# Ledger of designs, part 22: VH-VL binders against Uncharacterized FAD-binding protein C1783.01

Target 1, 263 residues: Uncharacterized FAD-binding protein C1783.01, of Schizosaccharomyces pombe (q9us28r162to424)
Amino acid sequence: YGIFAAPILDVRVLTNPGAVKRTYNLCLDISKYPLLEGKDWKIGGSFGIMPPNSDAEVLHLAHLLKIPQHELYVTKVLRTNGGRWPTIWGEDKPRCLYTSLYHIFKWCSDFISKPPTKSLIRLLAEHTLNPVEKSVLLALSDFRQDESYCRICTQSCVTLPDILEAFPSCHPPVDHLISALPQLMPRWYSISNDPSLANKRLEMAFTVQEYHSPNGQSRTGICTGFLEDLALAFLKARHDGSLANKKFTVPMFRGVQQNPFAK
Below, E stands for the ipSAE of ESMFold2; O stands for the ipSAE of ESMFold2 at other seeds; V2 stands for 0.75 times the mean of E and O plus 0.25 times the DockQ between their complexes.

## First folded at step 9 (VH-VL; framework fv_ozuriftamab)

Design g6 (from f2 with light chain L91Y Q92R; at its last look DockQ between E and O 0.93; V2 from the best seeds 0.00; counts 0 for: pae O 4.2 > 2)
Fold by ESMFold2, look of step 9:
Structure g6 (fold): chain C 263 residues (1-263), chain A 122 residues (1-122), chain B 106 residues (1-106)
Amino acid sequence: as target 1 above (263 residues)
Amino acid sequence: EVQLVQSGAEVKKPGESLRISCKGSGYTFTEYYMHWVRQAPGQGLEWMGGISPNSGGTGYNQKFKGRVTISADKSISTAYLQWSSLKASDTAMYYCARSHDLGYEQNWFDPWGQGTLVTVSS
Amino acid sequence: AIQLTQSPSSLSASVGDRVTITCSATQSLSYMHWYLQKPGQSPQLLIYLGSDRASGVPDRFSGSGSGTDFTLKISRVEAEDVGVYYCMQSYRYPWTFGQGTKVEIK
């Protein structure tokens, strides 16, 4: 199943005044979604959204990895040591990919939504020159005890960029780094209408997931943050009359049936 | 053409109840949020709370929660601010204000009502 | 709650002066909104979304800033510009205003 760029037809703010959480409704145009023969949309079904990382996060990571601007965007052969490249639907194996580092970091690698794994931290330790920095990373990656790792991962929202900033002598090879990073996974949402009766439009609601980084600044989840950024830009464009000059799309795909005996 | 018209000034004693109103016109009342803003004599502006007229959902600044009730009647495009028991410290100018629901950071008040002066003294 | 501190708290200007009002926030935010309350009147929107002028607001008014520091400028003050200027944030509830800047024309 391919990823479909669904145009946004409408956005409604569902957040009540004074609410702690922010909630929105999106209306998506699925009229051009390629359905398999004999398949159709159903109320109460699900669909997946494939959220990209923001350009700001990709450029920040590239800066921390000392990747020159021109090398970030150049399409070249990239060898991986595993993963389901280029899509999450492929076989988990080493591959040769014809792509750019920008595309990998933008669409394929999850470097901000989950804490780094112990195996990733060990890779970082192996490429860290400062002995004090290396010893800290080795302690975090130690499989024989979990206290240091759990304190960082369960009580803090540490990301790969946070580690690279904190450990400036860490210089991992980019090929090995992207092979060790988890892939961006879809986030699943419920369909709140019957698209077959609504001129092939799909409605969904989402609540922005918010948490705090180690320095106390607020962060949003990748998917709901991405969706909120689109929603805000759409609402602003509609307000100022510039909506016709802009494209707002959500990368999505249809889910499978949850109950095969219900149509 | 968008207008918010508030009820007239009130002089009350401590312990009395009061409901003031704000009627919106020139727009679709249920497409915007309505808020109440307090200005004590010689003081600045304080957001008290607001309501979604479409859903009836309300929210309050914790400073005023439990002291006032915000409601709306969408059939007559009117929002209300209500006290069950006034105190002398409630003496202030009260404004209703409409907000555009464009998501967080993208909200401002336009227009404002003319204000309702509430005086509470014994 | 996010506190907004305006500077100066009060000023007296002559017609034609340039006036600068600052608003400092205790947290980083993207937009500031500005209101003018003329004597005996309700507040009215002046600047929204940091720099956009409300309908009917003269081009001598401008807003700028981001992060924690925001500025309202009047390039050439006129007699009708008297009143109290307030900044406001809508980043987090409770929404808050600055303490106000009283502008008088001498």
Scores: ipSAE 0.451, ipTM 0.773, lowest interface PAE 3.5, mean pLDDT 86
Fold by ESMFold2 at other seeds, look of step 9:
Structure g6 (fold): chain C 263 residues (1-263), chain A 122 residues (1-122), chain B 106 residues (1-106)
Amino acid sequence: as target 1 above (263 residues)
Amino acid sequence: EVQLVQSGAEVKKPGESLRISCKGSGYTFTEYYMHWVRQAPGQGLEWMGGISPNSGGTGYNQKFKGRVTISADKSISTAYLQWSSLKASDTAMYYCARSHDLGYEQNWFDPWGQGTLVTVSS
Amino acid sequence: AIQLTQSPSSLSASVGDRVTITCSATQSLSYMHWYLQKPGQSPQLLIYLGSDRASGVPDRFSGSGSGTDFTLKISRVEAEDVGVYYCMQSYRYPWTFGQGTKVEIK
């Protein structure tokens, strides 16, 4: 289906004063979306957004992995032990990629929204120099026990960056790391209008997902954080009169509509 | 020119009701939030709550929840702050203030009303 | 609620002095907003979005900072700068102000 860069036409803040959660409405221009023959958009249908990781998270991970800034952006051969490439519909197999580490961490790897797998933790243990740190990681990855892993990794929202911070002697090879990380998946949203009646404008609402990391910092979900950053930048540009100098797009694609109550 | 004009000073006794008003002009009333800010004599500023005139949605600082009601009539571009039963501790200057609808962290008050002095004494 | 603590609570300055007011937050923020309440007047916007000056505000006023520490500076104080300065956050409800910094001119 390919990923379409839908321009943002308008943003409305739906958040009321005093609200605990932040909510926005986006209006997207889908007039140039390449629809399949005979298909059109429907109210109540769905579409997917392919959110990138934030630059801040990518740069933080690169720092923890000791990747120099100038090497992060160079295009080079990267080897994987698996994963679905070049798209989420691809075969899960080893590949040889010609791209940059920035591109992989920005658009392809999910190192923040999912807890590290036991396989990933074993990889980290194998490349940890301090014996005490290594033994802790091996214990967390032990397939014979699940309670410590669930408590520490799943229930406490631990991420790969959190582990790298806690285990400074851990230096995994980047190619192995990329193969062990989950891929970023699309997030699905409902179409809140009928775009065929609205001059091919798609409207959607989203609420920002927030959680607290182990260090107490507030973090947002990848997709809703990405969407909020775009929304705020759009609103600021409109307010200060610079909107014509900027482009705001959402990487999206049409999904199969499954509305059991459609008449 | 954008202006917020508030109703005049009030002198009341404890237990009485009161509604003060804030009329906005020079802008599209429903495109902005309206807020109320309290300043007790000789004290600092305290956000009381606000309203989205477009949706009618309100939110309150918990300190004032249940003590005041914020409302708006968008047909006359006016916001209201109302007490059903005043206390002596309600003696303060009350300001209305407009905020832009620019989302998270991107909100500030501009302009402010001239203030309404409310004095509650026996 | 996010607490904002201003320093100093008050100061006395001579015309031409540099004045620095700090505002410390209990949580990390991207932007601080600043207001001046001149004697007998409503508060007025000075600085918004951390460093942008409101319309009609002289360029001797500047704002800076990030994270938990924010600063308002007056490069050369003038007699009309007397009043109480407040910082404000709009990061989370309830929105809060600093306790104020009273600036007097000797």
Scores: ipSAE 0.427, ipTM 0.759, lowest interface PAE 3.6, mean pLDDT 86
ESMFold2 (binder alone), look of step 9: mean pLDDT 93; pTM 0.956
ESMFold2, look of step 10: ipSAE 0.431; ipTM 0.763
ESMFold2 (binder alone), look of step 10: mean pLDDT 93; pTM 0.955
ESMFold2 at other seeds, look of step 10: ipSAE 0.360; ipTM 0.723

## First folded at step 10 (VH-VL; framework fv_ozuriftamab)

Design h1 (from e2 with light chain S90R; at its last look DockQ between E and O 0.70; V2 from the best seeds 0.00; counts 0 for: pae E 13.5 > 2)
Fold by ESMFold2 at other seeds, look of step 10:
Structure h1 (fold): chain C 263 residues (1-263), chain A 122 residues (1-122), chain B 106 residues (1-106)
Amino acid sequence: as target 1 above (263 residues)
Amino acid sequence: EVQLVQSGAEVKKPGESLRISCKGSGYTFTEYYMHWVRQAPGQGLEWMGGISPNSGGTGYNQKFKGRVTISADKSISTAYLQWSSLKASDTAMYYCARSHDLGYEQSWFDPWGQGTLVTVSS
Amino acid sequence: AIQLTQSPSSLSASVGDRVTITCSATQSLSYMHWYLQKPGQSPQLLIYLGSDRASGVPDRFSGSGSGTDFTLKISRVEAEDVGVYYCMQRYRYPWTFGQGTKVEIK
């Protein structure tokens, strides 16, 4: 599936006064979506959005890993020994990729929406010099006791950046870290209108998923946070009269009746 | 010119019912949210609740939930604040205020109605 | 609920004085909105989205701040600036105002 940059035509705030959660409606222009002949959009179908991590999160992670800004954007040859990465649906084969650490962290690695795996925490422990810090990471990664991991990592919404801040003697090799991080996956949404009757426009509603960090700050889910940022910027640009000078797009693709990621 | 015009001052006794109104003009009523704000004598401002006139969806400050009802009639561009049984503590100035929510923290009140003074005493 | 605490609660100023009003929130937020209620009048919008002036508001009014601390400044106070100033947050339900800052002109 190819990723299409769908322009945002309109944003409506659906959130009622005093509502606990925020809800928006997006109207996307799919008139130029490359459909195969004889295929069209259907009510009740689905589409996927490929949410990137924010630049702020990518730059923050790079800072914590001590990656210089010029090194972050350098195009490198990356060779895989097999698997489907970076594709979701591709063949399991070795690959030769031309990409940057920025692109990998921006589009390919999920270091925010899921707690660090025990495998990742063990990698971090192996590269931690301070013995007290190392012992804590080893305890969190112990597969025989889940209570510490659940209480600290899962219940507290801990992310990889949070661990790197808390454990300053931890310096993992970046290439090992990338291989241990989960892949960013698309998020699926239902088509709420008939685009063939709506002049090739796709409407969708979403509710922002919100979490609290260990220090009490609010964080949003990757996809709905990304969508909200676009929605807010669109609404402000329309209010300020600057909408014509800006481009707002959503990276998306048409789904199939059966979710290709379902197992 | 966008205007919010509220109903006139009211003098009531405890236990009586009351409905006050706020009529919007100079804009499309259903495109903006309407809110009610209370100001007790010599006191500051308190948000009471609001309504989406298009959907009829309401939200209340917990302090006032169950004590008042907010409603709207979009056919006449009018929002209402209603009590079924007034108390002396309901004596206050009541303002309606319009907002256009640009999402999340991007909302503010503009304009405000002229206020409706409600006096509740034996 | 997010509490907004304004400082000072009241002040007297002479025409031409610089006035600073602060608003402290119990939780971090991105934007503060400011209103002025002149004597005998309804509140009116002064500053929205932290620093944007409402239509017709003179440039002597400015808003700033982030996190938990926000400021409204009047660079040179004029006689028509008398009234009660309120800050307001829309981050979390219930939406709240500060307790007000009464500005008297002497």
Scores: ipSAE 0.270, ipTM 0.668, lowest interface PAE 5.1, mean pLDDT 85
Fold by ESMFold2, look of step 10:
Structure h1 (fold): chain C 263 residues (1-263), chain A 122 residues (1-122), chain B 106 residues (1-106)
Amino acid sequence: as target 1 above (263 residues)
Amino acid sequence: EVQLVQSGAEVKKPGESLRISCKGSGYTFTEYYMHWVRQAPGQGLEWMGGISPNSGGTGYNQKFKGRVTISADKSISTAYLQWSSLKASDTAMYYCARSHDLGYEQSWFDPWGQGTLVTVSS
Amino acid sequence: AIQLTQSPSSLSASVGDRVTITCSATQSLSYMHWYLQKPGQSPQLLIYLGSDRASGVPDRFSGSGSGTDFTLKISRVEAEDVGVYYCMQRYRYPWTFGQGTKVEIK
């Protein structure tokens, strides 16, 4: 089964005035969720959200990779030898996929929430023209020393876009990058209400995760940032009286409650 | 028709206590935050603090923390600003203002109360 | 605390003039909010979320900007636009206002 687009029925701001942390409650309509026979929703059960990367992040990456905006949306044919790419839900089989670089960066590739792997950094080094920049990237990817990598990439919250900005002579082939990037993974949340008592509604709370980029700008986590953007758009539409003209949905799916191998 | 109606002007001596009020109408009081904003004579606006009437949670500008108490009585849709011991420097116009539940950066004040002039003179 | 500095602190304009008010922040912000306090009145919302006009605000008012620099523009000022204009941020505690820009119509 695939991802369900759950409508947002209500948003509550849980943040106290003057608080530094932002917390929200979402109420989702699960009345049309396609349940398998014999399955139900449980209080305290889990569900997953498949957050997309923001359009701003996708366009920024495309700019850093020097992909023209028009070319970003061109449909491509991708062939696989097996596996479940582009999602963890797909059948394990060879396939022919029709998609665009935009859709791959939007829904499939994680270039923000995880630091680049040493393997990815080595790929970047191989395509870096400036010898000083190349030597830095090679040192970061060195299998004999992890201390510099951990300090610079992991502990400093460095992303692929941050590296591309810091190393302007790095020009990796896009198809090699896509092959090396991790898949965008779901984020798991707990149901905060009893859906059987709430007439097919699901409530959840989230706190916005923030971190600072190397240039000092504040960034949000992919999923909680996506959820906050939806929450704020919903609240604005309610304030402006335009709520009836708009639809807000969360891409979600039911979690496994008692069988960790039956995903 | 959303309205915030504040209590009337006050003239007090230093050291006296005071509580001023702001009554909200035309909306669900517990779904919005209430804030207090100070304007000293001839000066600009200062955010003092606010309250979530639903939870009772408060937040204060550090400048005013410990000098004022913000509270609310949701049964009568009323927020309060209270001093235990007034100073002459507390002479100002005090506005209540409602904020929407749109989150951190998307919170603005609309509407405002008419203001309560507090004069503290020796 | 984030300091907001408005420029100019006061101005005198003729009816029909273009007026530009700037608000500079000591830290980067996503949005700026603008209020107008007409003489003898409480403040009223003018622009929210950087560029959205409050209900009943004429099209001659517009807001723009990002980062640390924000502007409010009046394309053709009218006599009723007299008052003090304030920018306001709620990005970081404590919430702060600019010092105000007094607009007089001559």
Scores: ipSAE 0.000, ipTM 0.479, lowest interface PAE 13.5, mean pLDDT 82
ESMFold2 (binder alone), look of step 10: mean pLDDT 92; pTM 0.941

Design h2 (from e2 with light chain S90H; at its last look DockQ between E and O 0.95; V2 from the best seeds 0.00; counts 0 for: pae E 2.6 > 2)
Fold by ESMFold2, look of step 10:
Structure h2 (fold): chain C 263 residues (1-263), chain A 122 residues (1-122), chain B 106 residues (1-106)
Amino acid sequence: as target 1 above (263 residues)
Amino acid sequence: EVQLVQSGAEVKKPGESLRISCKGSGYTFTEYYMHWVRQAPGQGLEWMGGISPNSGGTGYNQKFKGRVTISADKSISTAYLQWSSLKASDTAMYYCARSHDLGYEQSWFDPWGQGTLVTVSS
Amino acid sequence: AIQLTQSPSSLSASVGDRVTITCSATQSLSYMHWYLQKPGQSPQLLIYLGSDRASGVPDRFSGSGSGTDFTLKISRVEAEDVGVYYCMQHYRYPWTFGQGTKVEIK
């Protein structure tokens, strides 16, 4: 079982004039999805999308961590002592992995959709040179109290990049950081059409989820932002006549066909 | 050829009702949004609102909400702008415009109707 | 609502002049769209999606810019270019226009 790169066959804009939220319909080609013998797609079943972080976010994080551009893409040998890291699909055993920091940040680490844990903030504090900055981070990570953490990190939608921007003397070791970051999780969608028809197509609708950063900038959720970026690029390429020169795919996998919340 | 043809000029008194129309031709009417834009005499352009002819969904600029009603009849490829009670300040040129919609931020008006002059005076 | 401010509000140009019109937004945008309203006519699309020319628009018209600052240029003005030029944002409802730039040909 792996992640399937489903081609986008069509995009429709569903957003009405004046609407505050944006809604799209995607039509995906699942004709080449590797199904086990006897399995098929069912209306009302589920599928998962594994959204990557955007290149802009990955490059921004690398800049904040002061990772040289050449180092970001260098193949590294990582030895695990067990567990499934760096993905939720990995084998639960000690392994020797060949990957790059770019790949880990792009596909494996969730540094945007969730606030940093107290454990991560503690790591950041331990590697912060400015004593005022350090004391703030220590207070946020204090296991005896949650008030400051909830108000600042959770309620204000703070991300790891936001903390690194606000605390410029913070220089955590990258290998410790990637071990402490949460893994990217799939986002679940229901199959709304009958894909067992001869076309082998899957249609889905999504609404873009927006939130505001601590500095008031509008941001999108990882998955629906990723899907919107693909939808916009597809629509523009179709309008411009350049669709044949580009590939638009959604990384997805078949879920439980009766219970979309089961793993 | 894609065209938007609007109804003729109107001279009305305050308090009267009015409905003006915009008929689209040369394209599939339900595949594009239709919008109304106001231009007061000697002044600039103001977006009033729009409609999805396929779903009937509408959106309005708050300045005009409750003052006008936007509707469409897809069986005759026609959009409407309607007042229940005109004011002298409603004197303006009114344009319909078809929007191309390629998603967020990727919309524009093409074509525009020829305009309907509405004059409201006692 | 996003406010768009054009500069200049009006100008006079001779045939052959280069004309530059700017449009400043109160919020960052990805694209600006430009319309021309010739005397006695309805507006017509010139530039969409920042830099794409509408069908039939001569290549002397060009659009550029990003963020909050956008520019429409006419490289060699002709007599037929007279009218009022409007920038427009389609980023957030309500959609808004700039106040217009009147171009006169001497």
Scores: ipSAE 0.455, ipTM 0.765, lowest interface PAE 2.6, mean pLDDT 86
Fold by ESMFold2 at other seeds, look of step 10:
Structure h2 (fold): chain C 263 residues (1-263), chain A 122 residues (1-122), chain B 106 residues (1-106)
Amino acid sequence: as target 1 above (263 residues)
Amino acid sequence: EVQLVQSGAEVKKPGESLRISCKGSGYTFTEYYMHWVRQAPGQGLEWMGGISPNSGGTGYNQKFKGRVTISADKSISTAYLQWSSLKASDTAMYYCARSHDLGYEQSWFDPWGQGTLVTVSS
Amino acid sequence: AIQLTQSPSSLSASVGDRVTITCSATQSLSYMHWYLQKPGQSPQLLIYLGSDRASGVPDRFSGSGSGTDFTLKISRVEAEDVGVYYCMQHYRYPWTFGQGTKVEIK
């Protein structure tokens, strides 16, 4: 619905020499943002960014689920019993949707930022052929014990792809899996400037969030990783003179602008 | 033409203080980070630390932290490397280098200064 | 800190030879950067962002590699290519150089 593709006007690297974390500043063009009458942008207000999953993560998940390449992009008819799926903005109602598995995994499903729920792990166990693997998944989903679940899933930052890699005999039906996955949610940021004084420009700073998977591979958070990828591409395009040939946008929307001392 | 011009060679005794300089020209000084790189006689290159001339923010290789101070004066487009008390082991060639920084992993040094030879002996 | 190990440490080549220098990293990274220090001179940029040549660097120089293993090649070495070649990573602070590869022309 109300997600605006804000063009990136500028990127600045804020990371100091020797810094442990990487920090950037983005300048966004909000001049064409469709504001309701009487609304405006204020310093100290908020806005949300709707980050997609990366194509690499979507393709990796599709590989783990054994989805053929041609099947991933085919438009399908999906019928829901309710909820706002596949978006956070829709009415809570049953509906008939026309979309692809790629679109759902790219924009709608959160399979990276949150550990699998016990109910999702139980679904996985029900579709696991190897008896040893099945017994482990059943134990993780057991409502009578939380220690193993907390240690393995929440504290070690385990994701659905990590589970599928660790349990190769697990073959859940994709439609059931999509229904059980949480929706991608916005990430909230504060407005650090007064856009009315800056020709409808919005500035924000972000720090890249990093962590390591159980395999020891470095991963970034969905939103800050997405923003860094855009920042890197923008800076490279500006350096090599190709900036005019490319579009760099951030999917965003206006948040709460109430502040006792704002306005 | 972008240039980094360093101060001249120095001969010092242990315990003396020293500040060497690197002046940038032909570019906007505050838009690029400045770094110092050490080369001991007959040895390779070692990153010492760097500075953001715009903010004054500094970072050091742990090996040199507390031994040197990196600073800059943006009004004269000049970066500095300073010792409060030199040791004989500080004898080396010291280069300044401007970094191009296009984000994560997208950095490199260009240009380098001509080098400042610092000799510390009793 | 990320350690970079170059191989060989030293080599002697004739004009026209193909020269290959390798750089091995203790961590996986996307780009290697290469510098040449000619005798009596400061270092100069050769290759940045893995394979991009600096201004004025002839096309006989090429960089390649990914992960932990990176390579600098000189397809037909010339007398002016004498010096010490360094690889460098800008992936994680502290930024580090390889130990250098001395190239002599016989």
Scores: ipSAE 0.476, ipTM 0.777, lowest interface PAE 2.4, mean pLDDT 86
ESMFold2 (binder alone), look of step 10: mean pLDDT 92; pTM 0.947

